# Ledger of designs, part 62: VH-VL binders against Cytochrome c oxidase assembly factor 8 (COA8)

Target 1, 167 residues: Cytochrome c oxidase assembly factor 8 (COA8), of Homo sapiens (Human) (q96il0)
Amino acid sequence: APERGAERRDTAPSGVSRFCPPRKSCHDWIGPPDKYSNLRPVHFYIPENESPLEQKLRKLRQETQEWNQQFWANQNLTFSKEKEEFIHSRLKTKGLGLRTESGQKATLNAEEMADFYKEFLSKNFQKHMYYNRDWYKRNFAITFFMGKVALERIWNKLKQKQKKRSN

## First folded at step 21 (VH-VL)

Design nl9 (from nk2 with light chain G30Y)
Fold by OpenDDE, fold request of step 22:
Structure nl9 (fold): chain C 167 residues (1-167), chain A 122 residues (1-122), chain B 111 residues (1-111)
Amino acid sequence: as target 1 above (167 residues)
Amino acid sequence: EVQLVESGGGLVQPGRSLRLSCAASGFTFEDYAMNWVRQAPGKGLEWVSGISWNSGDISYADSVQGRFTISRDNGKNSLYLQMNSLRAEDTALYFCAKDTRFFLGSGHFDVWGQGTMVTVSS
Amino acid sequence: QSELTQPRSVSGSPGQSVTISCTGSSSNIYSGYDVHWYQQHPGKAPKLLISGNSERPSGVPDRFSGSKSGNTASLTISGLQAEDEADYYCQSYDWSLESWVFGTGTDVTVL
């Protein structure tokens, strides 16, 4: 039987969390941590009478969530890849194999790994700064729309109370 | 039907200014980032500028930075590109392109206009 | 580099498979940003062909497929047809430039 080479899907699948909330739920649900990003996805509830503002808020939240999932999935993959390459390179330079005599994966000492972490953080510093900036921008927009939706809901409740008093 | 229609192209002399417009229809314009992409005659595609749904994020290619200004009017479903200090190398067909996302950098361009031709010549 | 690298031209006979490569850098494809592909016929606007590395929008034939590995994306056209003669462009986002970047373009010719 030809060993179907596990095509290492190096692409983080567009991780639509397979978590399906209960069909009768009227609330947002938090799923388990994603395998690649380690972030817990939120499954947003869609009301039957969703207002245009509520819809826009939901879409902004969904896009921001997807953006976060993709960023951290890719960052974690890159980190893991570069870490492995670093370990392999250093072991090779030391004339050591990838496995110990006991068959365990060869590891580097804490000092050598500290060099890797420092280099990785330095290399990705600007990327993380941009991420943080954009994260604040996105969440500010979401928070603003949360306020708008809250006001809309209050107004609608007041109108309904007035109509009930007039009848 | 989702449609983008560019206008404002023409023949201009170097150093002059031109304003391009893109009229959007068939979708909720205020929910998407918008972009300008240009193509010089017989050349490849070059991204020029992008603007987020609320104009909070704006980006330019280095080739046009400081000379071009992207803007949008969500009430008019319109995208604009103010081009100042035009150069011969700015000669291109300019496309309006719709993003699939609110913010820049996370979507793709699903709808394109037919383009408007800008020719910069002495 | 401000552009993604593509071969200038690729040719094949009808029914053959051709592959177009798109090579990026550490600030775009390698960093895990998605690659999108566009088809452009002469005198026409670009059309979205592949999104998110491998997703086909509605109306794109199954003979078009996209993949990504490391800093390289690939577009494969299986069962090449005369109508596939066009320019093809890859696209990605460069986080360091905060800009969209296109490939240099590939002219596909059907022999």
Scores: ipSAE 0.870, ipTM 0.952, lowest interface PAE 0.5, mean pLDDT 93
Fold by OpenDDE, fold request of step 22:
Structure nl9 (fold): chain C 167 residues (1-167), chain A 122 residues (1-122), chain B 111 residues (1-111)
Amino acid sequence: as target 1 above (167 residues)
Amino acid sequence: EVQLVESGGGLVQPGRSLRLSCAASGFTFEDYAMNWVRQAPGKGLEWVSGISWNSGDISYADSVQGRFTISRDNGKNSLYLQMNSLRAEDTALYFCAKDTRFFLGSGHFDVWGQGTMVTVSS
Amino acid sequence: QSELTQPRSVSGSPGQSVTISCTGSSSNIYSGYDVHWYQQHPGKAPKLLISGNSERPSGVPDRFSGSKSGNTASLTISGLQAEDEADYYCQSYDWSLESWVFGTGTDVTVL
């Protein structure tokens, strides 16, 4: 039976974590690490009486999570691909095959791999700087809205207490 | 119904200024990044500028950098493009495009206006 | 601006399949940024056709499909119909430019 070549899905599926929390849960759940990003997705709880501020906060968190998942999934795939290409290129340059005489996958030494890591980090430095910047911007917005939601909840509790005292 | 309506286009001379407006309706405007995209007559689509939901992030195409200013008024559900130092190459149909995300770069454009024509001619 | 490269035109007979390629660079498609596709009929605004490489919005026929591999995305129109005659644009985000980038556009003609 011809081994159906595993179509290398070069693209991380924008896979919503297959983790399904219990339907009756009233809290956020953390899923297992994603296979591509290695980040643990959070399943956000949606209250029945979600306020507009709470909804906006949730949406900001969801978008930020998806953004993080996609970034790291893609970065890890790119890293793995370039690493493999680097190894193959170096082995070829050395006149070595992809497999040793013992049939094991040929590997490069630690020094050669250090060169790859240095080059990869250098090449992606600007990308990581932009990511970090944007990460802070997103999380600042989230934190700000967390504060707003907290204040809203306090205010609503105070109003309810006043109404109960007046009746 | 989700709708974007561009306005403010017209005929202007080179070096002059023009301000485009986009009125948004049918969705929570403040939850989405907004973009301007232009199309010169008989040419392809060119992204011009984008602004995040809270105006915290703004980006421009190199072709308009330093000349155009994108802004938004979330209270009025309106997007603006101030175009200064207009050139003949700025002649295009200008579309307002809604992003699917709060921030730039992670969404896509799900809603487009009909566009407003800007003609820069001597 | 680094435009995504598309063929200028693609033609096919009714019922045939046509494919439009969209080739990017290391700072957009190759870096794993999603590709989106838009359809534009003459004198009309662009319409979202495919999002996230392969996702079809509601109301888009199943004859439209998107894929991505490496630095190239593809839009396939299966069972070409007269109504599919339009311009098609790919879109991605370029992280180095911090800008959206469109493809050069492809004119699809139904013969």
Scores: ipSAE 0.870, ipTM 0.951, lowest interface PAE 0.5, mean pLDDT 93
Fold by OpenDDE, look of step 21:
Structure nl9 (fold): chain C 167 residues (1-167), chain A 122 residues (1-122), chain B 111 residues (1-111)
Amino acid sequence: as target 1 above (167 residues)
Amino acid sequence: EVQLVESGGGLVQPGRSLRLSCAASGFTFEDYAMNWVRQAPGKGLEWVSGISWNSGDISYADSVQGRFTISRDNGKNSLYLQMNSLRAEDTALYFCAKDTRFFLGSGHFDVWGQGTMVTVSS
Amino acid sequence: QSELTQPRSVSGSPGQSVTISCTGSSSNIYSGYDVHWYQQHPGKAPKLLISGNSERPSGVPDRFSGSKSGNTASLTISGLQAEDEADYYCQSYDWSLESWVFGTGTDVTVL
């Protein structure tokens, strides 16, 4: 029976890392690197008395994280696919098979692969520029809201101290 | 209930201007990017413009670039589309569409208005 | 191309399965951007049918399924019903245009 080659689903599963932090944790948790993006996911803590500003900050962070995970997962998949296609194309041009006589996967030399990397980087340069721009915009927004939340917390602490002095 | 209500459509002559409005309710308007999508009579959907939650990112389709201006007022839960130099090809039903994300390009449109008709005719 | 390519029309009998393809380019679907699907009945606003290639929103029947491979996404309607007669649009994001792009639309007819 011919082994039906498992068609590698080229879709990065929206696999939210199944890493669940302990329920009693009052801190953000960092998971292991995602297998597609190679980025470590952060599980954000949700306080019981989360303020509207804290909630908005958390949502901005979560969205930005998901955006980053998706971008790099897709970029890595595209890279792997194009790399494989390049290797196959070059081997075919050389009249070489995909496997060596020893049954190992045929590879290209470092010089040939350098051409692939150069081409890939050139082709994706604009995409990376847009990514970087958007990354800065997102992180600027997050940083701004971090400042707002910090100020809110300071204000709340001051109010509590004043109330304790008045009693 | 989450709702979008478009207004401001009508009959206009070529070269004239029109301003569309979209009133949002039932959700935190300032937490989502908003979009305009149009549909010419008997045609498909065409994305027109998008604006991020804080108006920091704005994008336009090439067909409307330089003529249309998207804006929002988060205090009024309102989205706007200023349309200048209108052309016959701008004749369409214009939908307001809510994004699922703060920023453009990473979400999808989960809520749509009923649309407002813009007719550009001499 | 500023649009995703869909078949103009697809037809099937009640209870049959139909598939709508959505073909993109290197700057959208091929680059791994998600494909979303919308259903539009005559005279109605579009409704989200599938998000993120395969996710169904609440209230969408399980007979609707989405998939993506390479530069092509697919919407499958299993057990076609009369109420499924509508226009269907795919959507993706084009990073090179920094814009959302819709498919050309597919008219699904139930025979």
Scores: ipSAE 0.866, ipTM 0.948, lowest interface PAE 0.5, mean pLDDT 93
Fold by ESMFold2, fold request of step 22:
Order: structure tokens, then sequence, then C-alpha cells
Structure nl9 (fold): chain C 167 residues (1-167), chain A 122 residues (1-122), chain B 111 residues (1-111)
């Protein structure tokens, strides 16, 4: 789960869905979107006879998933917080309240909100550039090891076919 | 037993070079990012440099950028720090530290060496 | 320089609780990066005490606890013992510097 940001302690869980793969599964599973990151987590299968290459690939994938989930969970919370602060600041400058007469949160029109989106993207441009660079470096390593695992599996199948022929 | 052993420290004149080594044992060295952290006498900890598992990510503190070079040899389970153009301010005990992650920035340092002392003075 | 801010020292009597604060910046703790804590006895290497804001490695006494809120992390030692007298450092990652950063360090004295 992502680190709590500046949010209050009023977000207690209430009957949240928890995905569990079947007990006898031999496969990775893709779960529902995470509440904070909106990314679908992979639930990794760990075979009893995992090769060193398979283990390293799994660990690389697990670490990258955790990193990615945490990054977007933090960015989504920061986006929400700064959006509300922007709206609050602009409403205060206009002499308006934070809520309408009906009790709904007051908001800004689409043109005004476009200013927020531009400012947010500008402030986070370098951070997202670093994220993209790191994302590619991580996924290049993962793809490289996926290839190595595929070759290992082909070799093992060929070795079993040779043994069966000689038998 | 997981172990990190630093070596290569010593007394050196300003402007000279020194190479530190860190020998790792008891874990799969090539699966982890590695770091150098220094501590000047009577002072706090200062991160110096880090290197990812495959050397694809390298970072330096501003104070050493351009003068120090971190490297690793996964075949020898060894981490290195080439320290060029040494200054008096580089005088410190240098620790080797193991990250818990492959890549920089998301782990923590779970194993430390005892350190090797570098003294830079005229 | 980007350092995490800690009090220079804290003290307490055996059995009391002490709390060490660690305050960061917008490019590290405020951005959601975890805080880790290290204990260093005189003349020894640092040792991991708390990881991931609040996780205690095996072998670390349960009187050590950590938390993080906003731009500040806290390490609490409940029920101080003589062996807890040491220096304590927080650590986080700074995305803008692409660097690990340590706190200024806190000397804990057991009276």
Amino acid sequence: as target 1 above (167 residues)
Amino acid sequence: EVQLVESGGGLVQPGRSLRLSCAASGFTFEDYAMNWVRQAPGKGLEWVSGISWNSGDISYADSVQGRFTISRDNGKNSLYLQMNSLRAEDTALYFCAKDTRFFLGSGHFDVWGQGTMVTVSS
Amino acid sequence: QSELTQPRSVSGSPGQSVTISCTGSSSNIYSGYDVHWYQQHPGKAPKLLISGNSERPSGVPDRFSGSKSGNTASLTISGLQAEDEADYYCQSYDWSLESWVFGTGTDVTVL
C-alpha cells in the first residue's frame, strides 16, 4: 500500500475487495486496479523448482511493480491535493466560499482548470522525465531476462526430447 | 554471513588519487545496488555515490561529482571508488553499504562495512 | 545543502520514551519517499533500525517504532535502556538530486 501523504486519518478501509489467485495456480495473475495508483498489480507465481534466472526475473518484475505503484500512488495523491489547493486559492481570490449554497464543493470552470493542469505538468516535468528514463531502464532489464528465461526453457525441452529419443 | 570489507584507505596529499575497494560475501552481489557513504571525524553521515546492480544507473553527491568514479565488478563481488583530485574536505571514514534493491532510490541500506579511513593532508 | 533536519540531541531516563524528528523537503519526504533509520554506536558502523517508515528488521527490539506524516518522520524509543545511547540518522531519497540524503544526526543520551 502507498505511503500516506498529507491526508487526514479519516480514510479507513470499509469492505475493500481483495484479490486472491487460486491455490493450485501455476500462473501469474493480474489483479484489479489498485485504489491509489490505478494500476493493475501482478500476483507472481513462485514455482517450487524456480531456476536462478527465473528467480532474478521475478525479483526484477516485483521490484519494478512496487516502484511503479508507489510512484503513481504518490503522484495521484499529490495531484489531488494540489488541485484542491489551487481551487481554494482561486476561490479565495474571487471572494467566494469553498462550498456552494447547496453544500457541494465549489469548483472552477474548464478554462480556469486548464491553468492548473498546465502548472502541474510544468512543475512535474523533470520528475516525470526521470521516471520515464528509469521506467525504460527497468523494463529493458526485464525484457533481457525474459529472453534469457525463454532460451533456458527451450533448452530444457530439447534436452528432454533428446533423452526421450535415446530411451 | 553477509559481509562487506572495505580497503584502500590511507594518508594522501591534496590533489592526489586513491582507490577504495569493497569485497562482498554471503549474498548474490550482482542483484543489489551498492553505495559509498562517508563520515568526517566528529560529523554525520554523508552519502557519496551509488551504482545499480548492472552499473546502468550511477549517481554522485554534488561535492564529489567529476572527481570520484564508482564502479563494480560483479564477477569479483567487488565495489570500487576511484577518488581523484582529493581535497582536505574528503577526509573521512568511507563505508560500503548494500542496498536492498537492484536499482537506486527505492530501497534502504541493510548491510554496512566497518569503513576504511581516508586522510587528505599536506 | 539538502539534508534532513534532526534535533542535535535528545535525552531521557531509563524507562521513558523519546521521539526523534526528521524533517525533509518537497523533493524527498514530502514527495512520498520512505524514511529509514540507522543507529550508530561510538566507533561502530551504522546499523539499520527502521525501514520503510515503520518496518522493524528481525532482531531490533519492539520498543523502536517509526512513523511518517507529511514532511516529517519520527522515531520513537519507548522504554529507554542504556544500550540505546547512540547516534541516530534518518535517510530518504531526493528525486531532484537523484541522491540519498541523510539527516543531520541525533545524539540520544540515557540519563
Scores: ipSAE 0.719, ipTM 0.881, lowest interface PAE 0.8, mean pLDDT 87

Design nl9 (from nk2 with light chain G30Y)
Fold by ESMFold2, last read:
Structure nl9 (fold): chain C 167 residues (1-167), chain A 122 residues (1-122), chain B 111 residues (1-111)
Amino acid sequence: as target 1 above (167 residues)
Amino acid sequence: EVQLVESGGGLVQPGRSLRLSCAASGFTFEDYAMNWVRQAPGKGLEWVSGISWNSGDISYADSVQGRFTISRDNGKNSLYLQMNSLRAEDTALYFCAKDTRFFLGSGHFDVWGQGTMVTVSS
Amino acid sequence: QSELTQPRSVSGSPGQSVTISCTGSSSNIYSGYDVHWYQQHPGKAPKLLISGNSERPSGVPDRFSGSKSGNTASLTISGLQAEDEADYYCQSYDWSLESWVFGTGTDVTVL
C-alpha cells in the first residue's frame, strides 16, 4: 500500500511506474520517471478494434520500453554500488574510517571522484556500444511498423470513402 | 496448443552437412525470437544459436560460429539450422526453443520441442 | 568456459527443502541479467520452471521459488516430492559473448 511508503532496494524491481491513468482513457499516457531507471514509462491505450498491425506495433513498443527501463535500472544500481565500493576502498587506503567525527558517511572530493567516473565509463564502454546498437535495431523495427500502420489507416479511409460513394 | 516439432536429424559423417527444421504451431510465430539448444549424450544444455522475430538480430555460440546458419521463414512458421562442416563434437539432441520476446537477450525459453538427434560419426 | 556454475548434485528427504546455487560472472548475472531455471526429467525436454529470477509460470507448484543476489541465483524446492527428482539448469544472458549461457546442471535426488 502507498500509505506505508517503504520500499526495499536489494535488487532491481519489475520496473513499472506507480502512476495509473484513468481506466477508460482513449490515449497513451506518459507517467512520471521510474524510481530505478529514471525513465518515463508510456502507459499504452488498447482500443477494442485494434488491428493486428496496430497490436504488433504496441507490443514492440512495450517490449522495448521494458528492455530499456531494465537496462538503465540495472546500470543505475550498479553505478551506485560500485561508487560506494570505490569510496570505501579509497578511504581504507588513506587509513580513514567510513564515518566522520560527526557520524556521517565519509566521502571523497570531486577530484578524487573523477577517477571513479572515468573508470566506470571506461569499463562499461563496450556494453553501452552493444546497448546503442540494440536500441537502434529495436527502434528501426518500431519506425517501420509505424509507417505500416499509417498506410493501413490511409487505406481504410479511402475504402470508406469509396463505399459511401458507391452506395 | 503451443507446439514445436524438430526434424532433419540423423547419422552423418564428419565434414558433411545437415539441415534441421522446427515447425511451430499454436502461437504467432513471427512475434518471438527463436533458439536452438543442444545436449550431448549424458551432458548438459548448450545454447547454439538464436534469431530475432524479424531475423534482424542473429547470434551464435563460439563453438559453431562460421559453420552453422540459423534462419526462419515466418510465412511457414518454421525455424531452420544449417549445420556445415560437422564434427564429432556436434553430436547431440537438438532442441528448438521459443523465446518470450521479439529480440534476443531479454526473454527466456517458455516452450521446447522434443528434439532431433544428430550423430556425427565416421 | 561460457557456463554458470552449479553443484553437481543435491539431495533431500521427502518433505524437506533443498537449494541449488547458480554462480555467474561480471558479464552475465552480475551485470543484472535475469536468471531462469529449467527442469529436465530423464528422457524429456527441458521445461521452464522459474523465469525472471523468481516468477513461476502457470502450473508450476509454489514449492519452487527462486531468488538472485549479487552474482548468485538460488532455486529452492521446499516440500520435496518424488517427482522433483530431475536435473535442474539455470540460464542467463552474457552481454560480452552475446550468447545465452546455461549452468552446468544439478542432479536432484529424493532419498
Scores: ipSAE 0.716, ipTM 0.880, lowest interface PAE 0.8, mean pLDDT 87
Fold by ESMFold2, fold request of step 22:
Structure nl9 (fold): chain C 167 residues (1-167), chain A 122 residues (1-122), chain B 111 residues (1-111)
Amino acid sequence: as target 1 above (167 residues)
Amino acid sequence: EVQLVESGGGLVQPGRSLRLSCAASGFTFEDYAMNWVRQAPGKGLEWVSGISWNSGDISYADSVQGRFTISRDNGKNSLYLQMNSLRAEDTALYFCAKDTRFFLGSGHFDVWGQGTMVTVSS
Amino acid sequence: QSELTQPRSVSGSPGQSVTISCTGSSSNIYSGYDVHWYQQHPGKAPKLLISGNSERPSGVPDRFSGSKSGNTASLTISGLQAEDEADYYCQSYDWSLESWVFGTGTDVTVL
């Protein structure tokens, strides 16, 4: 189970959502948010007559989705681990327990948590800059091939329409 | 059958240049990132350089940055490594390796060539 | 200069299990990057053995298994056989170097 698995893991899992679209569908599907990455995966339809351009576009999109899912799953796991350590460290420094007297998890106020958020963003700044650069490189390739596929489909429809009229 | 065949190795004096080639067959070469990995005699594996499927992303190990240039010709199913200003420490068997992904850093190396030997000595 | 740390050698008798560790750093394995394993016999090219921490490609015997926890990955060879005598390398990606990094290599000896 996703909940039990998340509590046992030291590193982010490589798996994507368990959602499975209907087998009869001829469309791409957007599944529910993945537990670890919070990203909604696309479940790609593979048509019987997929062209070479369409196949390359699908493979580029699939690879980019997997890359995105893994990056954010890892970052979310790291964020959660470091947030918990920050809270525990600050509570210990104040002589407070990890739980309130009522048994709820002890927390820090919004101003104290702002220190964590600033520190986390600063530590990860260059990593996120590399991610953004890589995202743009991937997105440019995907967008370029989306355009090529769209033109291919238009030309094929026009050729089919002309053949029907000439018969 | 997926195959990678390296060539262009040899004996060369320090400060000189060599150009390595890797001929690919049995797969859609233009859909994969490609890498060079070297192994000095009796030593471990060292990644040298990688290039994305469309040459839009290129990376080098610090030890070769500014001296080596990776390139590819997707029309010829070929990967290249131009090695300039060669040093004795560059002496190694150079492998061509196929990545499983289009872009750098997210895949692994599923097919390797047998390597071409580069010896840099007086 | 950045390498993943492996033991220099491990040994075992036929039928025993051996485990090879691979320890990285904050910019590779600790950051959640996958670990891959390669087997190399003398005079041969490396061969992919394990990908994605634990996945075996077709043709790799099920006596090879991999795992990863924290900053350390492990390769286990169960039921050691004579043909398993080889060098083994782990590999991961380092985001700060923007480079693939290999482990120092482990020589497996079958007694």
Scores: ipSAE 0.719, ipTM 0.884, lowest interface PAE 0.8, mean pLDDT 87
Fold by OpenDDE, last read:
Structure nl9 (fold): chain C 167 residues (1-167), chain A 122 residues (1-122), chain B 111 residues (1-111)
Amino acid sequence: as target 1 above (167 residues)
Amino acid sequence: EVQLVESGGGLVQPGRSLRLSCAASGFTFEDYAMNWVRQAPGKGLEWVSGISWNSGDISYADSVQGRFTISRDNGKNSLYLQMNSLRAEDTALYFCAKDTRFFLGSGHFDVWGQGTMVTVSS
Amino acid sequence: QSELTQPRSVSGSPGQSVTISCTGSSSNIYSGYDVHWYQQHPGKAPKLLISGNSERPSGVPDRFSGSKSGNTASLTISGLQAEDEADYYCQSYDWSLESWVFGTGTDVTVL
């Protein structure tokens, strides 16, 4: 039987967590950690009478979440790949096989792995800086719109109270 | 219908300035990043500049950095490209392109204008 | 490099399958940024063909498919038709340049 070569799906499937919140929930739900990003997705509640401002806030939050999920999924994949390549390269340089005599996966010592981590962090330092910058920008925008939505909700509640007093 | 209409192209001498405009319709303009992409005659696509939904993020290609300025007026549903110190190499059809996202770098260009031709010649 | 690398031209007979490669760098495709594909007919504006490596917008025929592996994305046109004769461009985002980058473009000819 020809060994069906495991097509290494190197692309993290956009596996939107199949977690479906209860239909009657009026709140945001937090899903389990995504298998690639390790981030917990938020399932955003959509009110029946969602205002344009609330909708924009939701869209901003959704986009930012997707952006975060993609970034960390890709970063984790890259990390895993480069780690494996590093291990293989070092073992090869040492004249060691990928498996020990006992059949276990050959591993590098903690010092050698520390070199990998240092190199990886150094190589990705700028990328992480840009990520952090953009993360703050996105979250600032979201926070600002959260404030606007809060004010809108207060105003709408006040208007409703006035209308009830006039009738 | 979602539409982008570029204008402001024309013939200009080297060293002069030109301002391109893009009028957007059929969508909530303030919810999307916008981009300029150019194509020199018989050449490929070149990204020129992008601006986020709120103008908080602006980026330029190295080829136009310091010479071009992207801006937007969300109240007018308009995107602009101020082009200064124009060079012969800036001769191209300039497209306005709508991003699918608020911020740059996470979306794609789902709507394009028909372009406006800029010719820089002595 | 400020551009993604594509073959200059690809040709095929009607009904054949052709594949266009798009090779990036460590700061774009390799870093996991999505690849998008655009089709451009002569004298026309580019049209979105594939988004997010493999997603087809509404109205794009199923004969167009996208994939990505490592540092390379691919657009496959199955069942090549005369109307598929066009220029094709890949696009990705380069985080180091903080810019969108296009491929060099591929001219697809139907023989």
Scores: ipSAE 0.870, ipTM 0.952, lowest interface PAE 0.5, mean pLDDT 93
Fold by OpenDDE, last read:
Structure nl9 (fold): chain C 167 residues (1-167), chain A 122 residues (1-122), chain B 111 residues (1-111)
Amino acid sequence: as target 1 above (167 residues)
Amino acid sequence: EVQLVESGGGLVQPGRSLRLSCAASGFTFEDYAMNWVRQAPGKGLEWVSGISWNSGDISYADSVQGRFTISRDNGKNSLYLQMNSLRAEDTALYFCAKDTRFFLGSGHFDVWGQGTMVTVSS
Amino acid sequence: QSELTQPRSVSGSPGQSVTISCTGSSSNIYSGYDVHWYQQHPGKAPKLLISGNSERPSGVPDRFSGSKSGNTASLTISGLQAEDEADYYCQSYDWSLESWVFGTGTDVTVL
């Protein structure tokens, strides 16, 4: 049987989590960790009477989640690729094959791998700084809108209580 | 219908200032980042500037950094580009482009205006 | 480089398949940022053709397809038609510049 060559999917598929929450659920659901990003996606509940403010909050949360998923999926793929290239390069420099005599994938020692990690972190330092900055900006906006939605809900409850007292 | 309409283009001398406007309609303007893209005559597309939905994030191309200022008025569904210290190289058709996201860098441009022509000449 | 690299021109006969490449750098396509494609006819505004590497918006024919591998994205036009004669631009986001970056553009001619 011809070994179906593992198509090296070099691109993280926009993996819509196949997790479907129960149709009758009135709550947000947390899915299993995504295989590329390792982040757990949240499936946001959409109320029947969603206010414009609640909708905007939901959209902000959804976009931020997608942004996070994409960033880490891509970062993890890049990391894995560069790690493999590093290992291959070092093994070649040592005159070692990619496989051991036992047929196992040849690996580098912990010290050599520490060099890779240091280099990778150094190279990606600025990228991670920008990510962290943007993460805080996004989450600040979300938190602000969470406060607004909370206030709106309180106000609506107060109006309903007043209407019940006047009848 | 979703529409973007640019205005404010014209003929100006080098060193002068010009303000472009983009009027948005048919969508919730405050939910999307907005961008300016320019195209010099017979040349390719060049991104100029972008602004997030709440103006919290602003970015510029290096070619216009320190000279141009992007701003928005969500109450008026309007995007602006203040262009100062104009140069001959700024001669282009300027497009207003709608992003698909609140924030810059994660969306794409799904709606474009027809553009407004800016000519910088002595 | 502040621009994505595209071939200057691509030509094909009606019914043929043509491919436009878009090559980026370590700070955009290689870093996994999505590539988008735009079509621009003479004297018209650009139109979104492909989003998210391979997604077709409503109204875009299925003869247009996008792909991405490594630091290179590709737009393929299958069954080339006369109306496909236009300029095509790839776009990506550069994290180091914190800017959108367009390709140099490709003129597609139908022979």
Scores: ipSAE 0.872, ipTM 0.952, lowest interface PAE 0.5, mean pLDDT 93

